# Ledger of designs, part 3: miniprotein binders against Protein EXORDIUM-like 6 (EXL6)

Target 1, 305 residues: Protein EXORDIUM-like 6 (EXL6), of Arabidopsis thaliana (Mouse-ear cress) (q9m8t8)
Amino acid sequence: REPPSQIPNGTLDLSLLWYGQFTPTQKERVHDFIESLNFDAKEGLDPKVSAWWKVVESYQERFEVKDIYRQKKSNRTVAPRIKVKVVRSYVDEKMKYGKELTMGNGEKLVETAIGNMSKVVPVVLLSAQVRAHGVGFCDGTCQHNALAKIKGQKEPRRYIMVSNPEVECPGECAWPFHTADKGPRGMTYQPASGEVGADALVIQLATGLADLATNPDLTKSLFKSETTPYNDDVKKNHESSSMYIVDPATKCTRVFGSGAFPGFTGRIRVDPITGGAFNSHGINHLKFLIPSIWDPKTKSCWTPM
Below, E stands for the ipSAE of ESMFold2; O stands for the ipSAE of OpenDDE; V2 stands for 0.75 times the mean of E and O plus 0.25 times the DockQ between their complexes.

## First folded at step 3 (miniprotein)

Design r6 (from f8 with R3E Y6L F8L R36I I45F W47F Q75Y Y77E; at its last look DockQ between E and O 0.01; V2 from the best seeds 0.00; counts 0 for: pae E 16.6 > 1.5, pTM E .697 < .8, placed apart)
Fold by ESMFold2, look of step 4:
Parts: C-alpha cells; sequence; structure tokens
Structure r6 (fold): chain B 305 residues (1-305), chain A 81 residues (1-81)
C-alpha cells in the first residue's frame, strides 16, 4: 500500500513572527514548549509533551484517519516522526500595521513570517495589546490554523496565528486560567509559568500545531484539484464527512484530562511548589498544560493523563 | 485568466459550515474548478483559483447568494494571481 501524504522531509519548520511586545516569560515559554516536542528522554516524568506529540504523529499511519481522508494504508509499522524546529524568529515590537488588525493586514503578517522561505509554516504571535477581532479572534475563536492567499503564489499557504488573550478576551480564551464568560464558569487554576498570557499562548500554539500536523493537505484531498470520478464517488461511500477538514485539537477545546465535562478540565495536576496546573512534562523539568486530541476511533478526546 | 476568489464565512455551527461548504463546493465542481475549503473555529475559508475575472465575479455573486440563504456573514474578495 502507498504511503500517506505528509510534510516534506519529515520536519515542521516554523517561522515565528512576534508582533508587538512580549515578556521574556512569554517568549521562553513558547520556545521551551516547542523544544519539548522533540525531547524524548527515557529518564524523566510522565506524561511527556513528546508522548502527546507522538499521538499527533500517529495520524499519518492510523487506518481510521486514513479512511476518513481517503488515504491509502501504509506498510510502515510505526509512524514517522515530525521534527518541529524554529528556523526563523523575527520580532516586530513597533507593530508596522498598528494595534488593530484587519484581515488584509493579518495576511501581510503571514507573508512577512514566510519571507523568502518556500517550505516553512508561518506562526504569527500577537501580543496582548493587539486588537485581533478584525482577523477573527475572540468571537468563538482563540487560535487560527488557516489558509492565506499569498500574492504571487498559486497555492494558498497554511499558517498558525495565536493571540495573547489576557487583555482582549481572557474570559473566552484564557480558561482555565481565567473565569469563563459563557457557559459553566468552571474551576480556575494558576498558570504554571506564572503568566496567564504565556500559558494561554502555549495552549493556542499546541492546538494549532496539532490541527496542522494532522491535516496538512486535507482540504486539497477532500476536493481534489479537479473534478474526477473520485469526487463523484465520495457521495456513495464517504458522504457524511468528506468536504471539510478535521481539527482534532480544536474539537477538544477545554478538555485537558480524563473525565472532563463543561466547567471541569478533567484530571490534571497542580505543582506543589508553583501552584501551577499541568498535564505534561517537558524540557528542564518544566510542566505544561496542553490540549487533548480528538480520536476518531474512540470518538472521544485522547487526554494527556 | 488567473484570478483567485477568497471567501470567508462566519457560521453559527459546524452543521451550518458543512451545509454552506457543500453548496459552494457543488457549484464550483460543476464548473470544473479547483476548490480548497478549510473549516474551523466557526469560520470557513474557501479558495478557488484558475479563472478569469468575469467568472470570478460571477462566482463571488453566487457565493454571496448561498451564504445569504443561511443568514451567514460573508466576506469575499477577488485577487489577481
Amino acid sequence: as target 1 above (305 residues)
Amino acid sequence: SDETVLVLVTVDSPQMAHDIAQRMSDMARQMGMTVIIDVHNGQMFIFITGMDRQTAERIAQDMRRIAQEYGATVYIEIDES
């Protein structure tokens, strides 16, 4: 059987654009989380951030995922790794487009993050002072994994955009570190980094990375590039789900551990020294709260603990 | 000759997103065009490429009509590629 589609070279090269001012903790937290994805030391505490990332990697070889996306089964016995690396980091503290973004300016930030690099994933991080409503944040959306049209390119580019929610919409996008605005307000916890914004950015980035890495070519596969007999045949056998992508981490929003329900994160731990909530361990003995991932086989959220 | 239609639809539910995407995809496929649809977080992004300006304008109007049938908020732009 043929291998499934996957990211070139088995790597996910990130180009970060830091738009606005961020604290050192916010920058370090994001970088430490990214490094933790590649950190698979045998000695250390479970659950590991790298084990969570292996669940994301497994989507490349899962029969249930391949069946949903009409991909061929592979003869591989284990999923290939996806190595996540930051290949460029640029800081725009002066905010070239101001503090209130529009859809067009958001696309220009994505273009800036891409630069001259043809094989990167642009990641735009918006500081707390940025008003991101005009690019779709804070109206039910707390991170983007989306496509942007890039001038002079035939194919759209996939990007991740995250926005520190502690000023604009903490009640919508910073739970469990802030009381929720809608629905069960739920139990709140302290961020393990000591900063609501830093840990919220990690949750947003983790969600975007998981959604991106599980479905890098999904939209193209669902609609093919041309009308074909396979498009005519989709309705016959795969009618219910074949026209839109699956965002498996976004589908598990506000689920952080086993037994979660509205207002309750599920099983997570609290660090006795810092008071911070976590469900995974990364580099340098750091602790992270990261999202769950929808498992199409069990039709439930796979949780870190 | 090589225009791109970008459609951004804000929807109330995943089911509304699915219904709108199906309608818009069916129209584009019937015209033999390449369609890329990306749906998440209450937003739907649709990219259609490989058409001339006249066709792009017709598609934009048809997609506005479809979104209006569902009461969805829609933003559409046409870009030169």
Scores: ipSAE 0.000, ipTM 0.255, lowest interface PAE 16.6, mean pLDDT 75
Fold by OpenDDE base, look of step 4:
Structure r6 (fold): chain B 305 residues (1-305), chain A 81 residues (1-81)
Amino acid sequence: as target 1 above (305 residues)
Amino acid sequence: SDETVLVLVTVDSPQMAHDIAQRMSDMARQMGMTVIIDVHNGQMFIFITGMDRQTAERIAQDMRRIAQEYGATVYIEIDES
């Protein structure tokens, strides 16, 4: 069978687990952000969250186009789209495993998020009430893109876990909506949503999603059901030779605009009404502050602004 | 009105940049203005939009004053277009 001339579009079906108590604003903000990823309205204000996501999508091209190019000697490939959908949302307000999470409990949360669905990407969101040190948060990061071994499954599952840092480590993970606890105090801004926890959570989620979506292993998972146009052997070689950088969003932590330096976000906008900082627009003209993504071509953090 | 004040500040240190940007942005925000901040190559660009000419002039004066308090070099332009 002739390899497809174009890389097929992928879909990330997210299963959300809300662990703990979340405000309506926090829930809405997360949903709005996710929906904004594929919202490409021509009439919308620039810069767009969707444009940011297109950069994420372009990583697939970088990894796979080489393979396509090698196979078909075609220089013109269209980057595949990654459609992101929430297919399940589960809320555990009672926090079945308690407020203090262990690594073991963290894995159970991932299992819970997966449920009986074999093709979903589990996203575990931890509320501000949760103590997430036990799962490795509040030590330089408040999000994980990782693999978990799931009971009854042979292959590990990729998951995203994010924490609302508002209470536990706002200085670590809620900048620029909170003063930084390390380094320069930094500029502080109001969150566009009005809630520090909501916008901080979105930053963590955005980082996790970008890192997950740019992972070469994702391509295998996204197209597992379809005749994999790509030879597995070629993928291994691409990891060494490809301009692949692990966790490109994490690499650009605390960079939100051009000209960023410690204590300064870089070029951003401030809403005159709310005082909220933003660098992108989502659905319904919602304003978001989203992280930068490493561009291996330019060797710099790409930002919407 | 769509008058815009452009403020160019030479950034001597990250701390100075932080302080100046914070104060200028806060002031503009309090006045209900849209603020865009861009830092590049030791220069800080601050765009303040959404004002009439008279307000622009006042803001310009305030921004100049803030910069002077830090001993920073400042260039201010009001876009009349």
Scores: ipSAE 0.010, ipTM 0.215, lowest interface PAE 9.8, mean pLDDT 83
Fold by ESMFold2-Fast, scan of step 3:
Structure r6 (fold): chain B 305 residues (1-305), chain A 81 residues (1-81)
Amino acid sequence: as target 1 above (305 residues)
Amino acid sequence: SDETVLVLVTVDSPQMAHDIAQRMSDMARQMGMTVIIDVHNGQMFIFITGMDRQTAERIAQDMRRIAQEYGATVYIEIDES
């Protein structure tokens, strides 16, 4: 099996491009969530957003070399830390390419987010006024995490694009703050911030960051979609088609807590005063609802509770 | 035969609905049953499947007890497969 993928220098330097009009709450929630990924204060409330990020970091585990001279077994995995920070935040309120984005226009926004920086991950956030075509939004996805070929650069650049889930397809992309479009409608909750568009953006961004950090090169096969994990013939033939890769966040779709079932998120907390739903705490005692992620150590969906 | 239990609960808050769903989750894990929830106009519809008649009657009794603990109004129907 290949060694685990590595995030260069253990850092994700994000360049945010806010395309269109956003509320202060939407911008603050995204920034606060990102800062919370590495916030590990002893006085902080549990469970922490940083505990979820530690599960993501565990995908970077490396095999240690056996020390043959000391006759010690050092077959330990070591999980390096991944520091996430925003190095640039740019707002295009006038929407240079208009409200209807083609795939080509989306690629130009990615280039704009990169600017003159050689080592940043562009994150393009689209306002509720914008529709992006060719990226699969509202057709099975709520965030687009892919590679862009940048003119004049040898290597393709990994990026994240997130649509505002509140307007175009909230039943697909704003669960559990909106009733589902298909299957059981289920229970709906109030967003902790008071804005569906803010807390749902955090969920989609969290999914995109987890996908990027667990598979930065899009070349590692993590799971098989509907096949038994153990299959000697498949392993013998070294199948690693992208069609057979299941994203760790996608494997735990609509799971936010233990005991989830169709229409129920699993165990989460509901603020008795505001009705706001959350399963984790971040900086400044802020509350967040973040999606479950597959934990390879326990072979189950990681949940805060 | 597989029985289906329909539980209709009148809920007065999202917190009450969440607490009831959490209790249902705990019971489902212990009894090997499948649960589906829908909420509409202050009513919580719970569909439970994958059990025999005796288990269905026990679940109905447990659901009535849970609703009583929350002061909720409940209606329960058991359908044969």
Scores: ipSAE 0.377, ipTM 0.787, lowest interface PAE 2.5, mean pLDDT 78
ESMFold2 (binder alone), look of step 4: mean pLDDT 76; pTM 0.680

Design r7 (from f8 with R3E Y6W F8A R36W I45V W47A Q75Y Y77F)
Fold by ESMFold2-Fast, scan of step 3:
Structure r7 (fold): chain B 305 residues (1-305), chain A 81 residues (1-81)
Amino acid sequence: as target 1 above (305 residues)
Amino acid sequence: SDETVWVAVTVDSPQMAHDIAQRMSDMARQMGMTVWIDVHNGQMVIAITGMDRQTAERIAQDMRRIAQEYGATVYIFIDES
């Protein structure tokens, strides 16, 4: 195998496969979120979804060839942009493989999303009708990123799989819009879209896109010995020390704002008209709640507010 | 099993945050407990570890009382992991 490449030409082409029945709100939220990643209008309200995406884009500078061992910033005057776009969207409303998915069925769905396209990232979205535990959801996992070996291709393909947890496991995968089924009772909020499933899908997709852009090779650990008080390892951080080891994939899990801890999102905003929770703004004055992302420049979880 | 008491306090003054943190920290230390404290954007987060469930419930009540003496808004959670 040759080393994993950076995102080619600063473009991330997504091929979406919607498996099962989705509401117009669910489909619109996913598309609006994707479009919002590259929406950087001066007149737009802050904080922006695009500001969150700029943190993700900054990882491309750290993996530039010039001096990877010192993680030296690129000579570029600005962070390289990653243009995200949907190039294909396929709908399987009848659910060809039924409601109970196996890993084998999941692989078939990934192949369907890829089709005949050589340079797309397949995104498989599973409806609330689907029982996704068979493809690794709900038992501590609320998104699935992996590599798929495609017949007739030399390079394995990175894919993203997300599932609407509203029916199968809301207590694990729909917080903070639903009470957690384990751990502290925690705080809950209303979804900005009015639908738990729609906003939960956005959170899972955001996590998947960030992970794909920051860790293009799942076998390669890009982060070392960096820790944060905002993950499952907090108990190791006693009064005299704020440093403890954390898995890169879980650095900022369930952190949405400053001051987060288990059961509390951190500082976010609530729309006074709808009651919806958000921490960022996108296209068409839409409001989104998106997860925090690790910022290697500050060595902390970057929060929109 | 070891429980952790999480306390989030919202304050408008850095001095008030310091005073509340110091008092809660001193009380926990006098009881032989480990305390972690972080202050960010006018919000203070405290984690107290090394106690059983009954002791954690008592500590939660004591922390709420301290916050009330300062007129601060407080959120308290007990986490078994």
Scores: ipSAE 0.000, ipTM 0.202, lowest interface PAE 13.2, mean pLDDT 71

Design r8 (from f8 with R3E T4F Y6L F8T T34Y R36E I45E W47Y T49L D79W)
Fold by ESMFold2-Fast, scan of step 3:
Formats: structure tokens, C-alpha cells, sequence
Structure r8 (fold): chain B 305 residues (1-305), chain A 81 residues (1-81)
């Protein structure tokens, strides 16, 4: 039996590396989104980005038992908190390894994002000028979650690499702000920030962060179609803990609201002033469109609306 | 294949847009359809999910009738997966 995830025991410290040229809006949206993950002010509007992050945290749920004498109604589930913050942000505008990245170049960028910091999660963001080869971008994925072998370290480091969403494959990586490149065309929306590349970048980062936080050891999915959350072994021993991991945000790709189906995002809101699409509120009254997360307890995609 | 219907209605007042949206939503829900409505300024976008093409076209006709009762203009898009 492997121990529970290490992330719920502390802070998820991100080290960002911006590879190439990015707009101020792209950088601000990413930072504002990250800050919004732990923003839970009562005066804030619902649904909240932090409510979405609480679903991610719920993958590490544990039961709190009050040891009095009667156990009838003393048990409850308490999800641990994961504090997310940016501890470093570095910009490589000149693109040290050029515009065509190999996997080896990508690993060097991950090393650059780590620097001399322990226990950081490197996040490499690729500008619209950049193409990354060998990672499956534009073949159904827009972010890469993997383990990198770091020189001088025996333990591999988990990282996230986010592809450019607006130039290389906008129908895969910038939907629903751009017409889909394959499958049902459906509807498109305006980005809340006014920039497709900024709001789509947030969607891809959100997907990567959720998948990383729910499966930090990059273990194989424990979800099986013939097993319920309460299989026979769990029913026999109600105190045993079992987690089912399915890379929750990737499982819910293209689902942003209730009632989603191919070509349609599901229920979302439109800002009457900007025309921008959103399903969540964050800091400073900012609005975000973020992807749904697979919920193994309900066997469905949890949606903000 | 699943169909969806997108209805865009343009009116002179936000209040009238809300009334039309409620009317159309109620009609579609009475037919067992899932409905989502966005109302902003003088425009409404209505999304109806999960029906065959013939049912989608019938719903579109009913929505045009409702819009006409209010004197509103309407555009309807029906899409097939």
C-alpha cells in the first residue's frame, strides 16, 4: 500500500519558465488564476475558482472520527488543503534552444525552471512561436505532465509543460474560443480576458495542475469499469482507504459545464460587458473559464455550474 | 447523433429578453429537454441539448412563434454531431 499523496501535506510551489514572447495579459492571467486557487473570500462571487480547487483537494479526503464512545454520526470527511503559489518566474524571451524543441531541450528547460530550488514543481510555458516535438502536442493533448531525470539528482522531478494554444493547434488547444479542428464544430465563445491565447493557456495549465495534484507520483489509473468506489473489499472493511485516479481533468476534456456533449461546452456564463465566457470567479472580481474534473465518487465530470 | 439548438434573440430591453428566455426555457423543459439560457444586455442565447433533428426543427419553430409574440428578432442554429 503506497502512502497518500505528498502534496496535501504542504504547499505546491510553482517555478514558471516563460519560453519565448508572451503578452502582459497572458502572464497576468496565469498569475491571477494561480492566486485564485486559494482565494475563498465571503464577499466573492460564486462559483469560485477555489471551489474547483477544493474538488482537486477532495481526492485526498480522509475521515475524521470523534473518539467519544458513539460512532453513529461522529464520522465526517475532511479534505486537506493544498496551498498553491508561484515562488519563481523566469522569462527566456530569446529562446535559448530555438523555436523547434526536442524532448531533450524540454528537459533542459525543466532544469532551468527548477534552478537550485528544492521541492518546486517546474512549469514550462511555450509561446506561440514555439513547437515542441515528441510530446504529442496537437495529437489530442495541450499540456505534458511527466517525470524528468535531473542531473545530479537520483529522484526524477514532476513537471508540467504547456503548449502554445493559439497558433500551432487552436482547434485542440484554444477551444471553445476557436472552432474545433476535428469532430463536431459546435459553438465558440469570446475569452474573458479578450485574448484567446491567455484564457486558453489558463485552461491548459488548470488541466495540468489538477492532474498533477491528484496523481503526483504519476501512478497508473486505478479506475476500473467493473469496480465501484465501494467494492466488496471496501464494504467488508469500511475503514480501509482506496483512491481511484484517472487523471481527472484530462478525463473531462472539453467539459466546462453541466450538459456538455461533443461541440458544446455545457452550461457557462457570458459577461454582459466583455462578452467573455466564464464558469468561475477569482481574485479582484476576475472571471475564468476552467475545465471540469472527473469525480470518482459520482463517476461523472464535476462542473462549476 | 445528438443535436443541439442555439437560439439568439435580440430585443430592445433586458427585461423583455429575460421574459422571452423564461418562456422558451419553460416550453423546452416541459418537453423534457435540458435548457441553458444566457441573458446579457438586449440579447439572449438559449442552448437546448440532446434531441433528434426533427425534434430540434420543431422546437426551433416553436421558439420563432414565441419570439414573434413578443415582437423580437430571432436566429436559430441547429447542429448535428
Amino acid sequence: as target 1 above (305 residues)
Amino acid sequence: SDEFVLVTVTVDSPQMAHDIAQRMSDMARQMGMYVEIDVHNGQMEIYILGMDRQTAERIAQDMRRIAQEYGATVQIYIWES
Scores: ipSAE 0.000, ipTM 0.167, lowest interface PAE 16.8, mean pLDDT 71

Design r9 (from f8 with Y6T T10F Q43Y I45L W47E T73L Q75W Y77E)
Fold by ESMFold2-Fast, scan of step 3:
Structure r9 (fold): chain B 305 residues (1-305), chain A 81 residues (1-81)
Amino acid sequence: as target 1 above (305 residues)
Amino acid sequence: SDRTVTVFVFVDSPQMAHDIAQRMSDMARQMGMTVRIDVHNGYMLIEITGMDRQTAERIAQDMRRIAQEYGALVWIEIDES
C-alpha cells in the first residue's frame, strides 16, 4: 500500500495558476499562508497556523494505524508531516478563456496549472472579475476540490480551485468579512490583510488543502452535504448527479472559534490597531483567520482558540 | 418609525421548530403585528414588522424568553425601516 499519489513522500507540491488580475496583497497573502502551514518556531505566537495543519496531518495517523485487530496499547503513533510548498506559480492576467468560465474552461485551467509536471497539485485561483458560477461557485460552494481526468494520464488528478468572491458572491463566500446573504447578519469583521478578497482566498484555500490532505481520493467521507439554507440544489448545475462529499474542513464551514453557531464565528481575536480578525499566527508574525477542521478524536470542530 | 424584528431560531427538531414558530407567531399577531415565518434546514426565520423601537425591544425579549424555554439558540436583529 503506497501513500496517496497526491501526497508523495509527505509533500504537497503546489502549482498555482492565477487567472485574471490580483493585487500584490492577494498574492503575498496566499504565499504567506502556505509557508505558515509548516512554520513551527518556538518564538512564534500561538495559536499557530501550523497547529491547525497538525490536526490535518493527524488524519494520516488515524488512516495508517487503523488496525483490523484489537490493539491492547499503542506506545507510539507517528503522524507523518505533510510539507506544503509552491513549486510553480503562473499568471494568466489577460484571461485566455475570458471572464465567463464553463466547466470545460475550468478543466483547461487545471491542465495549465499541471503543465508538464507529473506530481503536483494544481491550484487554480480566479480573480474577482471572473464569473465563477459556470465552474460551480456561488450556489452554496465557496471552494472546489475534485478529481479531473487529465488527457494522457492513467489516474485522475486531484485539484483545488478557489475564486475571489468579492464581486460575484460576497454574501455567500466572503463571510465574516461581508454581511451574509442568508441567515443571521450579525457583526462583520475587517480582514487582517486589509483586503476582503485576500483573506477570503486564504479561507477557501485552507478548506481545499485540508479536505485534499484528509481525503485525497474523495472516497472516505460519510458526511452529508451542508449547503446554505436558501440554496436550491437545482441551482447547483456544476455536476449533474455528482455526489457532494463533505470533508473535515467543509464539515466545519463557518466555524472559526469555540462557541460558534450560524451567524457567529465563535471566539476569535481582533487586532486593536487594524480591526483585523484572526484566530492564528504564521510566519513574520502575520495573523490569519482560518476555518475550523473536524477532529475525529473529539468528534467536534477543532478551533485554534 | 416602524421597526422590523428578525429572529433566527436554531433548532434541529421539526416539531420543536413548529411549536416555537406557532407560539412566536401567535404572540406577535395578538399584538397586531405583521408576521412572516420561513422554515429552513437547521433554523427558522421569523420577521415581525409594524412597531416602534421600544415595542421592538420588548418583542425581542419575549422571543428570547420563548426560545430559552425550549433550549433553542436565538439571534435577534432590530432593523430600521
Scores: ipSAE 0.000, ipTM 0.254, lowest interface PAE 11.6, mean pLDDT 76

Design s1
Fold by ESMFold2-Fast, scan of step 3:
Structure s1 (fold): chain B 305 residues (1-305), chain A 87 residues (1-87)
Amino acid sequence: as target 1 above (305 residues)
Amino acid sequence: DSRVYIFVTSDDPQTAREVAQRIHDMAQQMGARVEITIETWIDGKWIKVIVLITGMDRDQAHDMAQRISDIARQYGMDVQVYFDESR
């Protein structure tokens, strides 16, 4: 009953559709981030973007849904790899459906991104001037993952939609590069690329790719979370574990490093020359700030630092 | 190495966040590794700032815990310190 994984043979062939006007920095930043997911050269600096992607890759082992809190037995000694690449990039600078997108218009953009390709994951990127209705952007979410029924195909197609939030809702979807709209004002940082929109798009795409890989069927991921007592003097309760439904890609939103709290990213680095915030390294010595991801092995938000 | 857990309790979320920020800033200036979590406890009435100190020897951890406690007390917050000392 549940559709099979949307990740065929451990590869993600992405088809990008850029809707509206984007800067060269925004486009380059997204491409560089994607290429960095599989960059694991010895001469590269740690922590790597690819280290974060390895945590995401570990989710390819299925959890048995009938046994809500058990995971499938694995005979693998190493987590499976997911190779990610961009196979197509299409630009619609004139915005065929205008600046106000209905959900139906969004689905047409997804179909455009797919084109004639049978095994591609469409990624729709919306420019700062575009408003997408019915998808929850700037109203509790900063990325959209859904299934689209494609004419002539048996299985529905998983897609990702992200928007540049720098005009519509920077306080919700561009933190920590902009002051937060809710909660404590807290700490803000410069984006490593020099553009709020470029680094915010990377964060949203990172979350979207993680959601695709950790929840390919759009079912809730079910993980047993154990509450470890700090010590016997602190917790007098004999209950040693609780079971939670965890959405791995969104559980750790606004967590970028260890010790995070509302208004504080957790432990990250700041480039002393540019002021740019980062917690990971990619290709060509590039620096990225990427959100934490839930790690079922440690039952916590995995952080690079 | 010692583990030290500090629970700072307030009924005001803003004060809790200000204390957490000041603790973070102080630890950063000292080059110290501390983990800070803010949680709402029991029916939203209480806000806890939880500080975990790791990677220090016993004397360093006790000094850090004292500095954190001093910050919290300056804001009029209740503070509880738990030492998990194993070898």
Scores: ipSAE 0.000, ipTM 0.108, lowest interface PAE 19.0, mean pLDDT 74

Design s2
Fold by ESMFold2-Fast, scan of step 3:
Structure s2 (fold): chain B 305 residues (1-305), chain A 87 residues (1-87)
Amino acid sequence: as target 1 above (305 residues)
Amino acid sequence: DSRVYIFVTSDDPQTAREVAQRIHDMAQQMGARVEITIETFYDGRLIEVIVLITGMDRDQAHDMAQRISDIARQYGMDVQVYFDESR
């Protein structure tokens, strides 16, 4: 039996709802990123966005391997391919529910994105002018994944909601294109598109798609903690380690390349003409900066470089 | 380096979070590094707390695994320990 949020037949059909005003660059970057997830032409440049998506796809294999530790039966040996495409894109520039959204307003936007379509994944994108309450944006999270109960449907629908953080919380949700609010100042880079909001939306959507594809039923959550040794003989470190909840696949927060540490993205590339930061290539020789994905096979944060 | 996996099973998400917090606090007090993961199955009705111990010798890892198991058992949780004996 197929779980309610399972990706059927290796296809992920997205229905986008753009709420508020977006630039052409913001819309184009999101569409180009989605199309790049399955772009694996040999004439394309490496590393590819599609290589990152293959790690996400491999998570079906991970669930089978994990069962071995508990000596459970497994009938699958190969990770399926997941083809991602936009089947509908709707724009609400007038913002029907205003600039301040309650959880109830957000659910109505999800219903609008679904329409009468079966088995689509609604993606709600909020412009920089919009504030969504109750979803944790700019208060520990930069994207929202949840299940919505849809009137007239038996099964709840998985959805993704992202917001342009450029006005509300760039220091939390637009790094490394903006100085971080916490921790070491570190390095900042120019966005490859020339717009902070456009590339920040791509990072948030990448995270949301990875969460959805690796945890489609929201039955898995990662409560991540790291303890920092404290030397009682040298009481100079009074900072306690923190605990927080993240999705297992996206637990590599703020890692974009090999050798990352607080304040440093890890190894990435910079376009010598534009100064734009990237770690991957997509369609039409476009450059993207996308976050690391936890790879259960290597037990490490997989990076394109 | 020794790797040790400890699987702790609960039917209550809140209890699992409390156990994870207590394991975290104990490891911090001992100056030990552990990775704690909570995996939720069946809409939160089956919770698994996974503790990964790395960077310790076999005896240190065994001691840590016993302390973690004791905490879990105080909360009535089931515990399974797996030692990766690769050196």
Scores: ipSAE 0.000, ipTM 0.285, lowest interface PAE 14.1, mean pLDDT 75

Design s3 (from s1 with Y5T F7E L52E Y82T)
Fold by ESMFold2-Fast, scan of step 3:
Structure s3 (fold): chain B 305 residues (1-305), chain A 87 residues (1-87)
Amino acid sequence: as target 1 above (305 residues)
Amino acid sequence: DSRVTIEVTSDDPQTAREVAQRIHDMAQQMGARVEITIETWIDGKWIKVIVEITGMDRDQAHDMAQRISDIARQYGMDVQVTFDESR
């Protein structure tokens, strides 16, 4: 009945802050993924990263466009486009607040990512040796998106924080590129980039972007679910609750293809030369493994294949 | 330019990898641009080697598809070829 929050002007301008040491592959992988969200060339290979992003965009499909030729056609409901781009990228290789971040330090990093920009979404990326306290990383979640009060601004600002889990908790936050810590051992695959951390960062960022774009004001909880978890990580977070509320990408945790179950990603592809696992294609013939997203129209986790 | 998709089906991951490698080597020797992937069905019981060919005219694409099919048939695999000119 009531519409989900809408991204203003159909643009999502990201300001990235890289905290700590990252490889060129990690930085390039994140940038290439972001650019791939809006890559929809006919000559591109299918399935596309942009097809997954269209599911995210479809959450606002109740928005009606008025046909200027109304005399011939009635009004239609269409999915709005959300253009995602990086407008700023800042690197703090020396880690101003050290390797152990308090919640307050994290908030200061968010402020640094925003700078003096009124309409950017800050994305804080933490290197493999950084530990963020009070955020829940490696203790039931692999990405964090929330609201922060910004000095001099009336409205709180939505932000995303992700961490390279390769050192701290690869079994929780880098599956299927690493053996899982919980549940059935299941299958593992090589990362398409050749680096576990690079592809894990992409999965975390994808989850954060999807949850943010479908609920930008964080004022609406899109789902209420019984405590019947899809995997052990969900059960760990909600084992004491009979009902809980989850966001679209979080509702489909550890689902990458059709037919997924605990320990199995669902249908995906493997590059026979590199061994890299993927379920989508992006710019420059790059291959990505991206998480499933809940589709409210079909009431199921949408998968690229 | 024509786009050609060749799907080669196997029940053995090792054979699928060998076929994919031979297709890659042949295409590289011919200077052709091909995208090769292996898709697994649930539990790996059905495996597809998918080859996408782009940037060729129709005759060149047919010749390439025939060479790929010949390689796959040497391994006893089923082959499906699709030509899409509307892409």
Scores: ipSAE 0.013, ipTM 0.461, lowest interface PAE 6.9, mean pLDDT 76

